VH-VL binders against Uncharacterized protein ycf53 (ycf53). Designs and how they scored, part 9

Target 1, 237 residues: Uncharacterized protein ycf53 (ycf53), of Cyanidium caldarium (Red alga) (o19887)
Amino acid sequence: MNRIRFISLILNLDSCDSNIQEYSRLAYVHDLNKLMDENFVSLLLIILKLAKNSKRLQPTYHNVYLFNLLKSYALSEIDGYVLGHFSRGFVNTLMHYKNAQYETLESLLSANNFFEANKFTQQILLELAGEQSKQRNWMYFTDVHSINHQSVSDLNHLWELYSQGNFGFSIQKRIWISVNKNWKKFWKKIGWINSNSKWLKYPGEFMWAVNAPPGHLPLFNQLRGVYVLEFIFDYYL

## First folded at step 1 (VH-VL)

Design o3 (framework fv_oberotatug)
Fold by ESMFold2-Fast, scan of step 1:
Structure o3 (fold): chain C 237 residues (1-237), chain A 123 residues (1-123), chain B 107 residues (1-107)
Amino acid sequence: as target 1 above (237 residues)
Amino acid sequence: EVQLVESGGGLVKPGGSLRLSCAASGFTFSDAWMSWVRQAPGKGLEWVGRIKSETDGGTTDYAAPVQGRFTISRDDSKNTLYLQMNSLKTEDTAVYYCTTDLYDFWSGYPDYWGQGTLVTVSS
Amino acid sequence: DVQMTQSPSSLSASVGDRVTITCRASQSISSYLSWYQQRPGKAPNLLIYDASSLQSGVPSRFSGSGSGTDFTLTISTLQPEDFATYYCQQSYDTPLTFGQGTKVEIK
């Protein structure tokens, strides 16, 4: 609608974004385009100042979406300076993540490269589970106890933010609970099995796009049964 | 049409080495998981090992009897799969098959098979 | 390791017969089971994957069923070209393991 709404949305990192619909999203894009006739260096500077003045901010997926749009319109030296501050990734910078792998993951997610993001997430989980899991190239159910809670939370947060809330372990857990922890109904709802209850063929039958069923990604194809995913749902989320 | 052609089999003495090759055509080799499966004369099928596609990490898995002695590798530029066999034993005598593996959510299994190449380990 | 046991080890049948072969896993393998046919002197070929999915080009007289630990391959009306050895194989865990085989012989 207007500059004030747009600025409010950028600065509001923790509320009201769940109300956005397709029409509202288009209205925000219209407001952003209207600002092309103005110097919106001030918007990027406000974001930078907010990031510098807070130890840890809780970005929303609307903040992520708008920041990525702003990057495509950056034309000045000052815009370059501001974007340089976020060179390690918008979420990584705001959350103060100190992990080069999270930077790589965020780069893949920001490019909508969900296929490579999924593979890289699985590599991170194997490494976090320990050297034996990495060497085996799959996680044994006892190995999940080696993964620290914060790492699972951080990975989940990145998936949620870059999928408009559609992907992540937390989304998968919510769906699992909604079907009374029935694994077959869960797999069917997140699109891992087809209508005949057959596993989808990796990679071609899976949907590597944000419009996939809720909870479709990330995949847990290195798990040897339900125990590891169940443990993550019950104890880490 | 998927085609797999094994070569390199023959007679070798115990303790010797041999390298098998599998030339692949008719599919995107670089995307495929590949396995070796063997069959001793008059016996059943025994999985030897596999190699995943480079995009899936390019990792290898082996059955216990060959672990540490056999190495599976691939050359995607030549569409060729290899099995390097070292420290050969008489019990390694078998027809060796090259396979493409279909994979789903969890795992891969042999889909297309080559004609096989005979390896005889005898003094 | 997951052990696969087939029953029977051999059977005699006539053209037109209904043939059933059973495969048992030492632990639950969900639906990660394939069936292969090997004709004398030839390489094996895939018949069934994911326990019950028919491979493209395989005649509809072949069908698979089961989940968990118990699986069955059925040939509804045996044809002359079906006299072969049949193998089940689990892909749930490495190493991949085959059953010992079931030889279907002419009566």
Scores: ipSAE 0.000, ipTM 0.431, lowest interface PAE 12.2, mean pLDDT 79

Design o4 (framework fv_oberotatug)
Fold by ESMFold2-Fast, scan of step 1:
Structure o4 (fold): chain C 237 residues (1-237), chain A 122 residues (1-122), chain B 107 residues (1-107)
Amino acid sequence: as target 1 above (237 residues)
Amino acid sequence: EVQLVESGGGLVKPGGSLRLSCAASGFTFSNAWMSWVRQAPGKGLEWVGRIKSKTDGGTTDYAAPVQGRFTISRDDSKNTLYLQMNSLKTEDTAVYYCTTGYGDYEDAFDIWGQGTLVTVSS
Amino acid sequence: DVQMTQSPSSLSASVGDRVTITCRASQDISTYLSWYQQRPGKAPNLLIYAASSLQSGVPSRFSGSGSGTDFTLTISTLQPEDFATYYCQQYDSYPLTFGQGTKVEIK
């Protein structure tokens, strides 16, 4: 893909990720990195500024990846723009999220620190489920009713965007449905159990990287039953 | 203390009716899936049917031998499961257990009542 | 319906013996199989779920293995309290079905 087509993809502010999923996530990352030089970076920054000023810019995994990549360049212009307009995080800023913990989560996700992002996601869910869930450090299946739909949606959106569409509760739900809601096949497909149908040992046997199996993260402990995750799939997604 | 306690068993004539109750305590009954399992004297275990929690749809499933004759219901305000048994046959003579999966799987039964005996005889 | 057949129907053993019970499903049930212990006059007790996962509080001498259609319950060193009837149960599909039971009797 040439630079003009790449720029057009970024500027397609009204497209959802489903409309561009046929352009492979790996191919997008490969092509973007191949095209990156200081002139292209400067052009992308100008386009990002213009898109933000239109107030029509919606986060997609493509523009989230691009923004995160731009932050890696040691240019004062980029640092000034990021600090001036996206200090709370790219997705948090564009979505106007109202939860300060999402800023911390986005920071971890943008750094590809999936281990801490997973741990923090579990902490957020436990706090939203209520004081008893937080104190015992796990969610009893009835506690899920205390979590509002928007919070689950917001957490899912952050995971999906920072994983190039590979992680999130929505991805997990899609895989669950694809195996006819068979829990064991689901766990095997997302890499939570091994070839002997035993749970992977936390944390060392899990894959804390974007190239893990689709739906691998965020983790949700199934050893206390499937009810909470099933409820999230059926009612919150 | 997590407990299931069955009651309502007894002697009934063929064609008669009986209602069993199962009182739950020590866990949040309202979101548990509940099953009935029976065991004829000196025989093996046989699944009778189940009822999902109301939040999961409250649907029921039954084994073929009892379909159309038995009805499973629940009263979450009383933490009680019921089995309404109609058109009873001598083959329905058994100890009836209420049970639930509380751990990893709803249908891997880690909590059982002590059972209540139903005898269908003339 | 998925038919579950256990072998043997009964066996005689002594304290300290290794006991093996097998269960065969009429169709592929993946690992959706539980093992239960029932002592005379008592309700069943869950030993193993998901074919190989030991239930909390169950002694480590109990183990399960298998997938698909063939499953095994092993008691590595039989204890006096282990003389009981053992049942396998599939939960891959409704209706749920149990094996016929294997009675472990004292020699």
Scores: ipSAE 0.000, ipTM 0.417, lowest interface PAE 16.6, mean pLDDT 81

Design o5 (framework fv_oberotatug)
Fold by ESMFold2-Fast, scan of step 1:
Structure o5 (fold): chain C 237 residues (1-237), chain A 123 residues (1-123), chain B 107 residues (1-107)
Amino acid sequence: as target 1 above (237 residues)
Amino acid sequence: EVQLVESGGGLVKPGGSLRLSCAASGFTFSNYWMSWVRQAPGKGLEWVGRIKSKTDGGTTDYAAPVQGRFTISRDDSKNTLYLQMNSLKTEDTAVYYCTTESLWFGEYYFDYWGQGTLVTVSS
Amino acid sequence: DVQMTQSPSSLSASVGDRVTITCRASQSISSYLSWYQQRPGKAPNLLIYAASSLQSGVPSRFSGSGSGTDFTLTISTLQPEDFATYYCQQSYSTPYTFGQGTKVEIK
């Protein structure tokens, strides 16, 4: 691919709103590995940083994937300037999140540290549900009503963006609906139970990688009943 | 393969103290919650207490009969679990097992057990 | 505290028999129940967790069922190595509590 065309595509990433267009953009991102020109990569990082100043630039998982890929090739001088502007995290900066926990979560997700990201997500949810949930270290079904809708959406957005659309409550909801809200079929499809309907053992039997089954992460407790996750699916997503 | 080996049991007089150790191998010890379970001669199983992983806060919980007298601790650098037993009573006489607590969110079960170490509180 | 009561306290059976052991919780524990086997002079071993999930390596003749307050462990075709004491255990809340045990003896 021509550099000018690639730069034009990056500047227009805010219009990436269809699956067909997303697949096309992902193909161009994969071509980046063939360029290996440190000056070109540095220029792309500067352009991406400038593009963030547009109020219409909304992060997509293609934007996140591209930024993480470019960041791995960044040169020291330009890298310092760009990383300074995204020190709170790429998505946190673009969305103007004002929660230090979301910065930590994004750092873990960007490093593909899904194990710690899952644990941290559980902790955030417990804290948002209230002091009693945090002290018990599990969410009672009535506690979910205390969680702000926007907070669930923000957490979901971070998981979706850093998993190339593979993880998040929104993905879990789509799968749940696709099996006519049958909980056992849902758990099997997202890989929480095996073919014999046996619950997988935490942590060793779960997959802590982006190539896990769609909807595999983040984990959610079903052994005290399905109400909390059902409430999230029906009211927060 | 997962192995848990208890040690430190023996004969102790009422009011005395004893420290049990449990050496763990074959798994990432630091990620697991750990429990102590005891069994008096000819009797059933009784949960003593548990310790969470350091990443989950490292907090402890105890059964009422031992609360205030027993302390559970862990040394992740040595893959070892400890049970410090103070103010021992004759009713503390039992085989003490260390166990791993595997979980699925909030479901905790003891999937691996050591062979046990006998503590006798007498005379 | 959640009290766990098993029945029977003991039973006599022959190789080939179907054996059923029940466990009752003093309050609802959802599916937070495990079953353990203890052979004479040996440490307990996990058979079933989450009320009905068979532990890896445990023979398929063992099965668990139930939810809420009433739970059952079934051994479909008793083998010589199954003569042991069986315990249920709740993990719904601390303190974790065990049933008193059911001893399966040779008839």
Scores: ipSAE 0.000, ipTM 0.477, lowest interface PAE 11.8, mean pLDDT 79

Design o6 (framework fv_oberotatug)
Fold by ESMFold2-Fast, scan of step 1:
Structure o6 (fold): chain C 237 residues (1-237), chain A 125 residues (1-125), chain B 107 residues (1-107)
Amino acid sequence: as target 1 above (237 residues)
Amino acid sequence: EVQLVESGGGLVKPGGSLRLSCAASGFTFSNAWMSWVRQAPGKGLEWVGRIKSETDGGTTDYAAPVQGRFTISRDDSKNTLYLQMNSLKTEDTAVYYCARDYEYSSGWYGEFDYWGQGTLVTVSS
Amino acid sequence: DVQMTQSPSSLSASVGDRVTITCRASQSISTYLSWYQQRPGKAPNLLIYAASSLQSGVPSRFSGSGSGTDFTLTISTLQPEDFATYYCQQSYSYPLTFGQGTKVEIK
């Protein structure tokens, strides 16, 4: 890609919100290596700061991925000030999340540490469900009523953005609806059961990578029937 | 150049009222969340309350000691922040600072990057 | 409320000294911590935000570190203008709370 296209994707000026394919990820890395010099990086960071200041910059699959790649490049001291404005996470900063747990989750997701991100998401949900759920380390159907809608939405948004639209409760809901709410077809499509309709063994048989089947993550560590997922799908998303 | 200038402080008897003003310049006031922070003579800093920008809902939050007695408001057309203080107590005696809480160019809310010079409020018989 | 405790409450130092001030939160606040300097008779000014980020225009001799509950402000080579009171402040949850302050006095 050229510099204009790169800036357009970062700022979401071309309305591009498609999933990033494997070949696109590789192409972006190669393109960035060709485009990135100190002057262009400095200009890009200034543009990001100005876009943030105008409140027009919103997180997208593309700009979250590209910003994360940009952080891997060595930056001059003058550009450190701009990166300081995103020190608590790109999405946390743009969405004004004020929650230390969301900052930790974003850090794990940005590192592609999906195993720890999944575990941490389950811990957040248990804590939000109440003191008893947290102590027993699993959630009953009735406990989900204690979780506020905004918290589920915020967690989902982080998962969607850092998986380029491959993971999240909203993605799982879309797949569930696409199979006419048939639970067995749903579980097979997201890769939770094998061809013999047997549950995969946690953790070793699950895929902890962005190329897992759509909707594969996050997991529900202690499922107590289908109603917990159904409640999240119908009332929180 | 960012400037915050407080006014309206003075002597008042217990149970009285005062209104403080903070005139802002050098930045887009309407985009900023603003806070009041006070400091009793010889003591440390204490957060009083804040008001969000109107674009972020214009809501207010207060510290427990002032809840129900103090009201924060803003007039974006005049770039001015206000603190209406009612039912004043001797423990409200302090220098009151206007501080910029959040603005789109700043890092995170609750990080006071600019402060006024302060205005002294003395509550005494 | 999140309680912030600073140590020491005061210290005496000479120009050129390394000064360290600590701040402890009553619960985890991640990196939602700022440090302020207040010179006698003046308003506070922001030194450090996000626990370790140096505010624009602040001399590089100031640095911050820490996360969770334990935080440190360091002045590597104390200058005459650094004799002041320093405050930590958490912005993790409302109400926002400050430490009691640390007064750095000339020895």
Scores: ipSAE 0.000, ipTM 0.448, lowest interface PAE 16.9, mean pLDDT 81

Design o7 (framework fv_oberotatug)
Fold by ESMFold2-Fast, scan of step 1:
Structure o7 (fold): chain C 237 residues (1-237), chain A 128 residues (1-128), chain B 107 residues (1-107)
Amino acid sequence: as target 1 above (237 residues)
Amino acid sequence: EVQLVESGGGLVKPGGSLRLSCAASGFTFSNAWMSWVRQAPGKGLEWVGRIKSKTDGGTTDYAAPVQGRFTISRDDSKNTLYLQMNSLKTEDTAVYYCTTVGYDILTGYEYYYGMDVWGQGTLVTVSS
Amino acid sequence: DVQMTQSPSSLSASVGDRVTITCRASQSISSYLSWYQQRPGKAPNLLIYDASSLQSGVPSRFSGSGSGTDFTLTISTLQPEDFATYYCQQSYSTPLTFGQGTKVEIK
């Protein structure tokens, strides 16, 4: 069957969010990458159903993984149609984000440019903290109160989804709690300090790749104190 | 091997100008913030100024004694840092060092944690 | 501007001695202080950054402590190669400022 005709057929099928999410998870776990034709059809079905049900379904990192896998095949047959629906970014489109900076961040994350994504995330946080934080290029601990819950959640969601659950403030919080809120154990577990409890040198000693230790990114300066990150963990996540 | 090599020093008359160069090798120069530090004969260290990476805005900061007379610039395609010195005074006589600086992991801006790589220095003598 | 005051300006010591150098900032600089060693005729070397973090390759006999306004550099067992001038430096705010130096001379 012609793939354009097949796309038209799929868009008219009923949606079932629990089945779509479970299928995405199974595709991720079982690495459907083994059979290209079967994988392509499966990825297409999942993505088209997500697009149809965007108001009912929140994207998972399984969905993002599969979308990036589809994109990597570079099949021109459907690129204009399928990827045209996601010109603002896959997650931005499904979540209806209205912040142009999130489109830039998603573009960096989707390209696995974690170094620039980290820098851009810090810039967004400074701007959200207020004009004085932006002018001095660092956040006083009191400035964190100016950042709203939704913005922290949105930034966290983008990092989580583009790292297969490996990065984000939420994973950092989970690890922090797992070490009984001990800051040095936390920093060691996420790979910010070495075996001698010394800070890694930025940028060369940090790992700018998805296979870095869980919670490694985004970075957050602890040398000026832990208050801002502690506040984010306690009140914004 | 990480290395910084200064050049361009020499004897110059008061009111004259001189341009120093610092050739970097063994690291990704374009990502580094760079500083100039000077030391007058028999005296202590004095910070001259710094330049951020171009991705971090490429902005410069200077110590008050050189503000308006000295300009720091960089050419990332040549891995080279420059110090343009104008309106030189006898008190500018010093060995000039180029150094790398660490930068803040939170923002990539406005901080450094120590000057971990230093060149061997180049002598500038300002005398009549 | 943040002013850095080192004490003493010079000291005499013997190999095997414990040496302590003090640095005081005119205002709180948190932990943003580095220590440098300069041997005669050589460029400075970073010893300690962030008040207490030992630079890679620096012997463990060097240690730093302090926060806010008062900082110390300690050499636990002085070696022949340690006869040098030592400088503290704040990185809290521009302009970056150095202490005037402490010369450690052979007794």
Scores: ipSAE 0.000, ipTM 0.420, lowest interface PAE 14.2, mean pLDDT 79

Design o8 (framework fv_oberotatug)
Fold by ESMFold2-Fast, scan of step 1:
Structure o8 (fold): chain C 237 residues (1-237), chain A 121 residues (1-121), chain B 107 residues (1-107)
Amino acid sequence: as target 1 above (237 residues)
Amino acid sequence: EVQLVESGGGLVKPGGSLRLSCAASGFTFSDYWMSWVRQAPGKGLEWVGRIKSKTYGGTTDYAAPVQGRFTISRDDSKNTLYLQMNSLKTEDTAVYYCTTDEGIYDYFDYWGQGTLVTVSS
Amino acid sequence: DVQMTQSPSSLSASVGDRVTITCRASQSISYYLSWYQQRPGKAPNLLIYAASSLQSGVPSRFSGSGSGTDFTLTISTLQPEDFATYYCQQYDSYPYTFGQGTKVEIK
């Protein structure tokens, strides 16, 4: 009846390592498709795969949304599995990021604390850019070459997954291309400047919510020119 | 809306110590980087130091004249910023302002009323 | 450290005048400059950041321009409440440094 109850029942099925048992679990999950939407079925399949092996899995933002919704119900039998197995973060666990900073970022994103998630993302990028960038609190244009592209990809993936596809460097790049790489039109479209082409005042005039304009977050300082963000768009995404 | 109220200023002898407090309200204090700026009587503004938010490691930076003598700290549970001043010199005589430090752009958008510190024998 | 020098150190003006204050950095600071106003006996308040961006609530008669080493603050039509000391501040590199101030006095 209750989708959470169905998930709990499936997780507690006899976990013997037989092909027959696996097929029976899949058949049971398929029967539930009439009683729950396809996104919950997808989440159940991810949970079943994770229970049987530790291979890297790529969740969708629909999976992340439903997992967060599931956590909000705080059921004791599922919480033991969910909080114990995914204590380091749902995406971090499935993607095998194994990075304490990414765990902190995911915790902030999962709590919809986009303000702190933005600040922490800036800190991670500055640290990856090197000691001089960290000391001055901004990335000098030559420092961007110190950041490996996998780190940018991983940060982007976390932002994309926790924003229903609304945030991340990838969506920012897509919007930038859609305005023929015109920086002023880009900044206007993602909500970094107002109708008079003036920069929004940080932090109060920015929108720290998932319903902000597409590409609004994470922020990137453009007062020192566009080179760093342009380099990320052209070479790291 | 945003209010910063400094306190703890007063008269102190050279070599003495004093602790300033800045009570913040009207914004999420824990999210902000904070700075201290001072102004000697009849003189210009001088940046003293800053403290980052806990998300950025809570680290501090100081201007050369106060390095090793002054310590900036924060208590996010009390929405309060502190400046511990040790080994005070006559040239430390100034009005001390608590300011918000934007962090991304590093300008000082909100200021308290200031508290006077006089170092004199 | 980046040294900030303002010119003039003081000026006398009348209500309705156009006032221009300059600020020069000892090295290039791109656009990382803010302007503050300090009325007698009051704390400073932010007027302009990023060399040319007007702070919310600041009257449109205030404007800033410049990049690199040379910057200007302009008050297009001086009002009685504008008699104050004005400071520029660079935030390109730490330590953050202020100009010595420009006092705008009644003529």
Scores: ipSAE 0.000, ipTM 0.423, lowest interface PAE 16.5, mean pLDDT 79

Design o9 (framework fv_oberotatug)
Fold by ESMFold2-Fast, scan of step 1:
Structure o9 (fold): chain C 237 residues (1-237), chain A 125 residues (1-125), chain B 107 residues (1-107)
Amino acid sequence: as target 1 above (237 residues)
Amino acid sequence: EVQLVESGGGLVKPGGSLRLSCAASGFTFSNAWMSWVRQAPGKGLEWVGRIKSKTDGGTTDYAAPVQGRFTISRDDSKNTLYLQMNSLKTEDTAVYYCTTDRFLEWSPYYYMDVWGQGTLVTVSS
Amino acid sequence: DVQMTQSPSSLSASVGDRVTITCRASQSISDYLSWYQQRPGKAPNLLIYAASSLQSGVPSRFSGSGSGTDFTLTISTLQPEDFATYYCQQSYDTPLTFGQGTKVEIK
């Protein structure tokens, strides 16, 4: 990749490449390392600022990854720009989310802290389901219709974008449908049960990393049956 | 300490009725699924039926031999499980145990981890 | 209904022996199987759940294995307190069903 190509991808100007994931990751990492000098960083920050102000920048898994990678370079102008223009988080800022919990979730996801991101997602859902769900620390299936549709969509969007399309309720729904809504086959595909159909021991046997099986995260407790997750699939996504 | 104590057993004539009680202590009874299991003299264990917690729907399930004759109920305010036995037959003679259906926080597995000492029901003339 | 069949119905053993009890389900129950011990005149107690998970407080000489239709309970080194009747039980489907029991008797 060259500088023009990188700028096109982060600004999402080339729609034909929006769905490229695995091949692009290695090329982006390699090419970004070669492109990163003080002059290019300065130019890139100016371009991102102009794109943000003109409302031409929207989150994609490509530009979320590239922006997150950019933040890993120890240049003072990057830190200053992030604090000034994306203090609430890249996706939160571009999507105009007005929820402090989403800012905390994005911070955890951007740090690849999937374990804490999972716990925090479960806590948000319990709070949205109402006081009774929060008090008993699990969601009864009738509680799910107290949850605002947009909130589930927003949470899903954050998980999907920070996992390069590997995680989220939408990903889980697609896999569930692909196995004709067979719960055992679904749990096997997303890695919640092993090849012998035994449930993984929480938390140590679950994979808290982006390279986990598709749909592995976020977790949802199946102890009270599958109905809450089914309602999330059927009504909110 | 988790404890289950059965009471109400005794001698009853065929066609009669009897109510068994199971007093629970040492755990949050209202969240527990509860089962009745019986054992005829010198025979093996036979599941009678189950009642889910009210938060999980409060539904009951029964084994075929007792369906329509026995009713399982619970009183969460008294931490007590009940088995109402109607139209008793000599074949219902058994020690009746109450049990907890326990599960782990993340696990979908159900198992009977706590048992009462049992109460004898004898159905004869 | 899921039928559970145990073998043998009874066995004679000496302290220190390795004892193996088998349980067969009439259809696949995955690993939704528990093992219980009943000492004479006492209520049953849980030994193993989820086919192979040892219940807290149960001695390590007890172990369970199997999945699908075929399951095994093993007592590696029989102790005097282990002379009892053992039952398998499926929790895969209602009605819940027990095996007929295996009585472990002194040789």
Scores: ipSAE 0.005, ipTM 0.450, lowest interface PAE 10.2, mean pLDDT 80

